# Ledger of designs, part 2: VH-VL binders against Mitochondrial distribution and morphology protein 38 (MDM38)

Target 1, 223 residues: Mitochondrial distribution and morphology protein 38 (MDM38), of Saccharomyces cerevisiae (q08179r182to404)
Amino acid sequence: KLIEIRKKTSEFLHETLEESNLITYNTIENAEKKQKFLNFFRKLYSAKEGKIMTFQHDEISAIAQMFKNDSVLDNLSRPQLAAMSKFMSLRPFGNDNMLRYQIRSKLKDIMNDDKTIDYEGVESLSQEELYQACVSRGMKAYGVSKEDLVDNLKVWLELRLRQKIPSVLMVLSSTFTFGGLPKENYSKAFSPLAEKKETKSKYDDLLDLYYDGILQVLSSIPD

## First folded at step 1 (VH-VL)

Design C6 (framework fv_concizumab)
Fold by ESMFold2-Fast, scan of step 1:
Structure C6 (fold): chain C 223 residues (1-223), chain A 122 residues (1-122), chain B 112 residues (1-112)
Amino acid sequence: as target 1 above (223 residues)
Amino acid sequence: EVQLVESGGGLVKPGGSLRLSCAASGFTFSDYYMSWVRQTPEKRLEWVATISSSGSTIYFPDSVQGRFTISRDNAKNSLYLQMNSLRAEDTAVYYCARDYDYVWGSYEFDYWGQGTTVTVSS
Amino acid sequence: DIVMTQTPLSLSVTPGQPASISCKSSQSLLHSDGKTYLNWYLQKPGQSPQLLIYEVSSRFSGVPDRFSGSGSGTDFTLKISRVEAEDVGVYYCMQGIHLPYTFGGGTKVEIK
């Protein structure tokens, strides 16, 4: 089944991402961005050592934007590329260059599709179209209500089109979210502390969850 | 030994339906993309459908799109082709074929079944 | 769609003599990975098609070395160095690079 394949590929990717250097420090273009990058990871490692740290969505987006799809894919091993392809419901074939090509092509197709869906409105899609869109993006879709599929796709579009998060990081964050830590552990370790000053919408909860997933991917990067 | 055994063919009138089955053995069925390929009475080979190892990705040529459905049951090592709105031009021997190994990579239609005959006539 | 054209339509060969079959595609079968996805199949009388050659020139498991494939781009050839009785049948080329997957019209090989 798809669910079983996604669980297995998520676990494999989660466990092996630390073996890959997804970004090289020296490829970051300017000194200001390099300093922000270093400060962010210093903060992440402090959180891992048990210090309670808060992460704003803006700072997560700023760091995530420094990653390029091609650079990330070039640093993944063949088994990791095959796992990513399976997670994305692709027909993986050939050597690692063919796998990278397949993933690049699919990510480009998703980006073009994202723009079309955003223009026409998520609500314009049929149940089957919503299901296929979510499956193609690595989201949970089996047994998910139409309303939840709509909300998930809206969050994806916000992060992808407006926050400019690279699609490869979005897919990898989905693998961490799918098979990752319980929600309670996310909040304590990485997310801003919750306060009962205002009511959060379901959309806001999903947005936090996706940012937490991105943060998990970033936290898997070795020094 | 890799074996693919098709069944479900027969004589049907235009507009009718048939469901073909393929029983696979001798390999890990869930690791492979599977396809249906038909051979017309004139001996032309035509690709009909492909399904991914998980069943999530499906491909059809335009000639059967909307009329045929491909599915699989990995627990039963079985592949299916549901054919609706059959036309005289669908008359052929239908072969089940092993396609792509998604684990280690290959994609040559390396093993074929014996075929099952579908005849669409009035 | 990629159109695959085979010549000749049929061949009658004296046992032990060579045979050559041509396959032409309407567009290049070269992938960006540097590989060319052209396969050859043999269908013996009363049997299902079987894989002979994949990726232009690689022999499938159990295929005798008298079979060889060659070519590039849009022009491909299958050669049998010494035709034997068991080689009788219809030979098909196939492109596996683009959907829909397409086959040549076939070449019938007979013994004189």
Scores: ipSAE 0.000, ipTM 0.411, lowest interface PAE 18.8, mean pLDDT 78

Design C7 (from C1, 13 letters changed; framework fv_concizumab)
Fold by ESMFold2-Fast, scan of step 1:
Structure C7 (fold): chain C 223 residues (1-223), chain A 121 residues (1-121), chain B 112 residues (1-112)
Amino acid sequence: as target 1 above (223 residues)
Amino acid sequence: EVQLVESGGGLVKPGGSLRLSCAASGFTFSSYAMSWVRQTPEKRLEWVATISSGGSYTYFPDSVQGRFTISRDNAKNSLYLQMNSLRAEDTAVYYCARSGIAVAGTYFDYWGQGTTVTVSS
Amino acid sequence: DIVMTQTPLSLSVTPGQPASISCKSSQSLLHSDGKTYLNWYLQKPGQSPQLLIYEVSSRFSGVPDRFSGSGSGTDFTLKISRVEAEDVGVYYCMQGIHLPYTFGGGTKVEIK
């Protein structure tokens, strides 16, 4: 049942996310960052129009880092907040402010858990703990091998703790990675010309998938 | 001050068994994965076992897999290595070590003084 | 198994002079998280091994700044800028990324 709930809430969020301004352009700190932001979104717009564009992980991270959890949550509608709450296995209740508080509280719990897991090592978790950690972060876990659960959690920690991707964007990107990326957007936004790592592994494939999810969240922002 | 104290080493005949213990102090034992590393008479270092912080996961090289068992008692701050079907090649100084596990890999940040295991006929 | 090869086997250094130890792995130790899980240990005479450097270049707590680690992929170097009497012992490199974890054969450092 959780799979059905996540599928439905993901579809709703994908459909409606374009109606929300997840960042206010004028809150970006300096002219250089503003120019990078504008250039990135012009590039995204070109990709959505059907031009083949290449996106580097570093450039995706640089733009994603400009977002703040509070700003994103403030710009989500009540139905979107309720959908996000349900996706995160929470029981949505109360007004908009209470929903935002509930989501913030859950994101803080996940962030603290991320730091603890990173310190101890993903390998230290029991099979049940690995499953619950992945489920709590919106990852596919049913029928997934232990090795794949470990790799998924390691990729999450890399993006959250080292690439400093805001936790709210990580949860939103999970809706795209959970349901899979639209092939049309993938073929437009991601070029075969992107440099491949020398020692490409399953971890590298998952990392690419998660960056694709982040890119899809960013591409949902209005032109 | 982090301290690890091994015990239980000794002389044993081939095919025999020994149980090594490690008493930990000076840190939150339940928060760290723990390992055993041995040093042969030729001074080669060889990893022999690792156990996760909660005790649910254990790892071994092929050379000891099925013969050695690693376990821990977090309430007693103690680590154990049960060594069965011992061979002459298992003769070594056995060190208890704390594992500093990063996202993908590990390193051993604190080591005990070691306990000697001699397997001879 | 990943094979770790250290050179030289032994090194005799005049006090205050630099020393350099090489470690080569049979496979790349670079993980896709951007980290390289190559560690250096020192075993002083009659003592247990102690951690000097982890993840190629990070000095462990209390390790003097005269020790530095560098390298990437399969080739790694430990340097001591000015060798002191307390630095004598056997140095070991280790890869901590792939099971089974493996160590180099060691490099003995002595003062002339």
Scores: ipSAE 0.000, ipTM 0.409, lowest interface PAE 20.3, mean pLDDT 80

Design C8 (from C1 with heavy chain D99R L100G E101Y S103G S105G W106K; framework fv_concizumab)
Fold by ESMFold2-Fast, scan of step 1:
Structure C8 (fold): chain C 223 residues (1-223), chain A 121 residues (1-121), chain B 112 residues (1-112)
Amino acid sequence: as target 1 above (223 residues)
Amino acid sequence: EVQLVESGGGLVKPGGSLRLSCAASGFTFSDYYMSWVRQTPEKRLEWVATISSSGSTIYFPDSVQGRFTISRDNAKNSLYLQMNSLRAEDTAVYYCARRGYYGSGKYFDYWGQGTTVTVSS
Amino acid sequence: DIVMTQTPLSLSVTPGQPASISCKSSQSLLHSDGKTYLNWYLQKPGQSPQLLIYEVSSRFSGVPDRFSGSGSGTDFTLKISRVEAEDVGVYYCMQGIHLPYTFGGGTKVEIK
């Protein structure tokens, strides 16, 4: 069953992602971006130690944008690449370079599809197309209402196309929602007050959930 | 009943600016892409702008790119068109329209009454 | 941009008689999903445009059976089997497949 496979691969990735160096300080482009990176991770490490910290969506996006798909994939181990491949409904094969190519190719297909769906509009998708689009992006789709599938895809497109979040981080963030609940300390720390609207929609709730997932991936980076 | 009501049109000199508003009712505004479509004095219909349900994705034809800005306020069920650097060619009746869909196809299923913009010296 | 060409420019029709309007696109409107996305609108005198037909032949809500659309690829036709006084106005075709969305120049239908 796909749900069981995704659960197991998500749990494995959740447990092992902390062993990976997803980015290095020396790969960051300029001094002001380096300073933002350092400030963000100082704050994030404080949250890991149990301190209550607030993270703004634009702050998370700015840091996430510094990551590159290729760099992240280059720093994942063979077992992690195999787990990610299985999570994305691919059959893992060959050495690490072949696994990286397989995942990269799949992510490229999703990126091209993202642009097409955005151009046409999420509402233009048939029920079957909507279901397949969500499944292909690592979203939980079985038993999910049509309205929730639409909202999930809209949030994905917002983060990918407008916030420029790398697709690899989006997929990895999805594994945290499948593999288990976010750590309680992180959940409390990651509730931004500055972005509160008078009336909070289902879309806004999903957006917060995706940003929390991204923070979980970022928090996995070693000191 | 779906209703769209435009306002903000008027007479303006070339290089001037105008802001159009559209008040929507009778449907869940936040679920729909919204558009502006104009009709020239010669009665040609021209698509002007489209904005996604969330407001995050915006589309313009080349003729208005960089001069017009489309925005929306879902809490107020309102759509806006900020028009800058207006030209004589922008003279038209501006319609607020709901962008519907069927399969992969796009159409404008409900239109407002229109608001007139005249750009002349 | 896809250019939409309508013929004729105008039609004068006796009530109860049929009317036919043609629309040609400069490129095929066939989508990869196997469907063709061509729409028709009617603008009655003093009123806003209203949707009549979408996806070549699908009538929008409340549109009478006397209206029918047909065609494929680049050639499309809107037919009114028995023109009534309430059908007077300007008819526009539109392609809803590619940005920028483009409209035909319109066909004016008058009685008598």
Scores: ipSAE 0.000, ipTM 0.427, lowest interface PAE 16.6, mean pLDDT 80

Design C9 (framework fv_concizumab)
Fold by ESMFold2-Fast, scan of step 1:
Structure C9 (fold): chain C 223 residues (1-223), chain A 120 residues (1-120), chain B 112 residues (1-112)
Amino acid sequence: as target 1 above (223 residues)
Amino acid sequence: EVQLVESGGGLVKPGGSLRLSCAASGFTFSSYAMSWVRQTPEKRLEWVATISSGGSYTYFPDSVQGRFTISRDNAKNSLYLQMNSLRAEDTAVYYCARDWGYDSYAMDYWGQGTTVTVSS
Amino acid sequence: DIVMTQTPLSLSVTPGQPASISCKSSQSLLHSDGKTYLNWYLQKPGQSPQLLIYEVSSRFSGVPDRFSGSGSGTDFTLKISRVEAEDVGVYYCMQGTHWPYTFGGGTKVEIK
């Protein structure tokens, strides 16, 4: 059931996300940041036009950090907010402001939980607690091993607490990696699909997956 | 029933250009990625290009990057491949194929092919 | 690029006998999503390639039960339990896990 809901809501979000301006160039105050923003999107649009481009994790993080949860939510339409709410296992109701408040409140709860889990250590959680933590963050969790749930949560904490990626982009990133993605190979154009070394860890694979998802969310921003 | 029909192939001199077309019917064209795959005279299959369902993302191997462009017109159920700076090595039968993209990274239905010969 | 190696280059089979084709990749085809995108295509004489098997072992619509795919990592096999006249053609494996998509060199299956 949850998988079906998440599939439908992610498909709707992907179809409509390009209609939303998640950030405007003119809201970036620092001239150096504005130039990095422009350079990044020039590179991203070159990839969309068929040039093979490689994106480093640190450049993706630098751009993602320029986004704020409130700004993203303010630029989503009511149907998009309702879809995001459903994806996060909330029951959407009310007008735009009520939906934004519901999502904002949920993201704040997740952030406080992130800090607690980080302090206590991911390994301190039971399998049930790990499962619920992953589900609450929009991760694939059903049928996932305890070891994989631990790695998923560790990657989330790294990106949220240490790389300071906005949680709204993390959730939207999850919709690009969850069931219900469009029948398109977006990820293949953006990530370097170099040979995977046999010694590469699951943690590193998940980290790449999240960065690829963030890149796909960023690629949805119109020029 | 799914049907793909290619056209536009022909004989062209090295350095010349050709534009291939593929007419699709029998399915919701706008819901699928589309690919071009060529078969050399030696019968090797080579992927040439892929375009996303909406047309925003295009993909090429290094061998044709910068020379070929792929485009689509969802209102006309049509796929195109613009080939510039053609070389003898581009001589092949070019197939249009429906691509499942992220769903499975497989091409299910292929057209009959159109022959491109690059020769002086 | 991922190199796909097929063996044998050609195979002559009497009708009703089994046939087996091997496909080996230069690196693992396990995708980060947990799936393995290894496909098999058949090109009958004078026809376009047609999809037989996708994701290692799933038969495409209308493909007879006599066709089966197996394997993991870098080593894959296509088996035909009893070859029929209509199975004549060139078989190609293809990987979709890594960009660019790459194909094997083909295995020609002939009767007699």
Scores: ipSAE 0.000, ipTM 0.419, lowest interface PAE 18.5, mean pLDDT 79

Design F1 (framework fv_ifinatamab)
Fold by ESMFold2-Fast, scan of step 1:
Structure F1 (fold): chain C 223 residues (1-223), chain A 122 residues (1-122), chain B 106 residues (1-106)
Amino acid sequence: as target 1 above (223 residues)
Amino acid sequence: QVQLVQSGAEVKKPGSSVKVSCKASGGTFSSYAMHWVRQAPGQGLEWMGYIIPIFGTAKYNEKFKGRVTITADESTSTAYMELSSLRSEDTAVYYCARDSYYDSSGYPFDYWGQGTLVTVSS
Amino acid sequence: EIVLTQSPATLSLSPGERATLSCRASSSVSYMHWYQQKPGQAPRPLIYDASNRATGIPARFSGSGSGTDFTLTISSLEPEDFAVYYCQQYGSSPPTFGQGTKVEIK
């Protein structure tokens, strides 16, 4: 049931993200960051027009870091907040602010858990703890090997704690990668199957997958 | 909404131990990291460690080398900081402080206790 | 550990004047926060993540900066703003604080 709920809420979020202003350009006060933001989205829109473009991980991270959980949540509509709440296995209720509070509270709980897991090491988790950690973060966990669950959680911690990617973007990224189907044109913005060195580890493959998901979330911004 | 109320001032002899309490009310206690920060008279702030009550895991500042122990009692929503082998330079106001509500790896501390003065003298 | 150095140690200004406080990190930091502390009181959150005002903080307080250089600005000092201000980073463990800047009445 969780899989079905996540698929449906992911499809809805993907269809409606273009209606949302996830960040206001004028709130970015650093002139260098503003320039990077503009250059990134110009490049992204060129890719959506069918031009072949490549995106570096540090480039994606730099832009993603400019987003704040509260700003993203403030700019999501009530149906989108309800869909995200359901994706996070919460019971959506109340007004918009109550939905934002529920999601923020859940994301904060996950962040505190992230700090603890990172400190103790992913390898310290039991099989059940590892499974629950992945499920609670919106990852594909059913039928996934223990090794892959470990790698998924390590990638999440790298992006959250070291690359400083906001958790709201990580959750939305998961809807593209594991829970739902992306819009047709967004996958053209980044080619995960472009000819590259084929000796990548599973960790590197998952890292690329998450960056692709983040890129797809960012490409959903109409501005 | 969240309030952190700390135990009262203490006077201790060198070589003894002190245990300071921090009782949380309002909001969720178990899922928030609770930090301990001290401030010597006329000086700046020094981080000591934290605990995440729901996991029972604590992390300490290396400078306290096995002298500090941070614990939590979820049933009473109370965090504790115990500092052993007290020296005169441990004289300070000790604060408990909670992680912010923002989901970032670099959290500000959003709520602070009123502080507990610990005086170490012969 | 990352060392935060605040300057100046003391700012002597009159009400209505602009105060500019600096915090310099020994290494690049991802997050910088500012706290206000009045005598006998716990620190009060002012600015988080370099530029965002905490709940209840007046618009005259603003923060800026990135990397190793950060500033806290009070556009027009009110009587209640005379206090000690601390910067803090927690992007890298352990969390560290600056030594503080005292803003006092001239």
Scores: ipSAE 0.000, ipTM 0.406, lowest interface PAE 16.8, mean pLDDT 78

Design F10 (framework fv_ifinatamab)
Fold by ESMFold2-Fast, scan of step 1:
Structure F10 (fold): chain C 223 residues (1-223), chain A 120 residues (1-120), chain B 106 residues (1-106)
Amino acid sequence: as target 1 above (223 residues)
Amino acid sequence: QVQLVQSGAEVKKPGSSVKVSCKASGGTFSSYAMHWVRQAPGQGLEWMGYIIPIFGTAKYNEKFKGRVTITADESTSTAYMELSSLRSEDTAVYYCARKGYSGYDYFDYWGQGTLVTVSS
Amino acid sequence: EIVLTQSPATLSLSPGERATLSCRASSSVSYMHWYQQKPGQAPRPLIYDASNRATGIPARFSGSGSGTDFTLTISSLEPEDFAVYYCQQYNSYPPTFGQGTKVEIK
């Protein structure tokens, strides 16, 4: 049931994010940051038109950091808020402000939980606690090994607590992972027939996957 | 508060092109997606495309097959819609419309419309 | 593409009567918007997200519905209400409009 709900809400968000109010709200007042933002999105559009472009993790993080949870939520439509609420396993209710409050409250709970888990260590969690933590953050957890759940949660904490990626963008990036979109970077990293081969840990592969998800969220805005 | 003012009526020959302008005032131009919608005489509304001024990126209804180009000039707070290879069936009133913020994805402000007549 | 079908095409009524307009979507829509258009004028936002009145819209206008079936109701027609009404969705790309219902004086 949850899998079907998350698939449907992911598909809806993918379809509508390109018209998203995220880009219609001008929250960038600093001229240097605005130029950096514009250059990044022009680079994304060039990539969409078939030009070869590469994106570094720190570049993606710098742009993602410009978004604030409250600002993003204030600029999402009611259907997008309802979809996000459902994706986070919440029951959408009330008017727009109530939906935003519900999501803000859930994100705040997750942020507080993130700090506690980081302090005590991911490995301290029981199997059930680990599963619930991943589910609560919009991660795929059904049929996922304990080692993969641990790695996923560690990547989440790195991006949230150290890279300061807004949790709302993390949740939206999870919709691209959960929606069953091809994991080309991850698949190629494990391919024994790959033309160009790298030695990477599973953690590094997941980190790349999450950054790709963030890129997908950002790239869907102008599309 | 917000007002969208479009350029005046145009009469064009088949095969020519037309460029309609839409100037925004009373609000932040660059922060809003500006859409274009047309209406043939006695018919319904047909979506054509939009532009995101801050990025200069446009998206079009595939029905227009590369005949439509939407641009924006942030310095003058003006969006443009250019339609080429005009046919008699392109005779319509062309509207610019702003998609509003966050609460609901509906067109909250509309221009007054520009009548484009294509005649031989 | 979601197709919106409005019915009836024309509704002939007198001032003071109740008008009920229908909009049916080809697939489920989470929300629906309505616009009013008078001759020679641009469309005016009327109802958004199925049931919320846009700024300045009188209480006699109300919207309802969910899924694929939506309704716009005018409880008691005023002379200025004789116009064409369009439903619209932007729940799924691309944005689409219904073909319109003309509310005309009998």
Scores: ipSAE 0.000, ipTM 0.414, lowest interface PAE 17.5, mean pLDDT 78

Design F2 (framework fv_ifinatamab)
Fold by ESMFold2-Fast, scan of step 1:
Structure F2 (fold): chain C 223 residues (1-223), chain A 119 residues (1-119), chain B 106 residues (1-106)
Amino acid sequence: as target 1 above (223 residues)
Amino acid sequence: QVQLVQSGAEVKKPGSSVKVSCKASGGTFSSYAMHWVRQAPGQGLEWMGYIIPIFGTAKYNEKFKGRVTITADESTSTAYMELSSLRSEDTAVYYCARGDYGDYYFDYWGQGTLVTVSS
Amino acid sequence: EIVLTQSPATLSLSPGERATLSCRASSSVSYMHWYQQKPGQAPRPLIYDASNRATGIPARFSGSGSGTDFTLTISSLEPEDFAVYYCQQYGSSPPTFGQGTKVEIK
């Protein structure tokens, strides 16, 4: 089933993502943004070395926004592109450029669908449509309640459309959901961003989970 | 480089069907979407549909619902567009175009096939 | 269906002049592309995703805009730029084209 494929492709991507330069420092627009990028990654490296650091949602979003889909895809190897393609329920085909084209086209399709769903409202979707929307975005959907699927899709739309997180980073963050527990070094670095509140909504829990996933993707970037 | 070569002009009677071909060369045929776009004389461009040969999946503009069929033959790198129940308003130049199925950007175009529908 | 309105319908300019072509969408769109068409020829890709030049397109062509309002600019007209220009969107299916702007040499 799809779950096994997604778990295996996620594990492979997690193990190899550190071998990829997902952004070129020199493509960042101006000196102020470059300095913010450097400061963020210095903070991440301090956290990886065992110093406990706290990351705010707006801080994570600001850095994630500096990434471009094409730049990320250009820096993934053919095996990584094939794994991402399989994770997105595509048939991997051809050379690097063909795989990048297929992934890019699928990401653009999801991006257009995001805007349509947001305009019409998540709650307008049938259970079947909601399930397919979540599956298409790399979310866990099998055995998940309709209420939870709605919350998952609402969080995705918030991050993608309002926080302007690039769709490629959203998909890569979803692979951490299927890949199981974070590695020991990552777990130590990412002590709870905030202590849980017993009456906290499911939406807020999912939002924290997605930000953690994005942070894990960003932490995989080589120096 | 990619080149798309279409079949020649057709003259058809109202109520008949026409099948236009588009042969691709100079690149991978199967993994790209092949779109069909028409242009009536002196008018603008209108999208009809596409096929992704490797997946065998086609998508159509609702305006042509039930009348258009787009197919592909990977062995000959040829896409086909068949339009049935022809009317005089279907007189147009029909183009095949290779494109992205995520953003619908058409990067290579065939030369066009003029289909004239007259009694 | 999203409707694209191009203005002006006809633009009469001399070689060397700047041409500015407008495309307005009836609702916000995710993608806007531009094509050039000369009489008797297929459309030629110029700009994809609002601002990116297609392969082989001279630097005098540039695109800008987002949401509902998009612009194609030709910084200095050459004789070979005499043509009709079409914008094309994808925000929702079906993709649609504007009615075209004819750029003619004065």
Scores: ipSAE 0.000, ipTM 0.410, lowest interface PAE 18.2, mean pLDDT 79

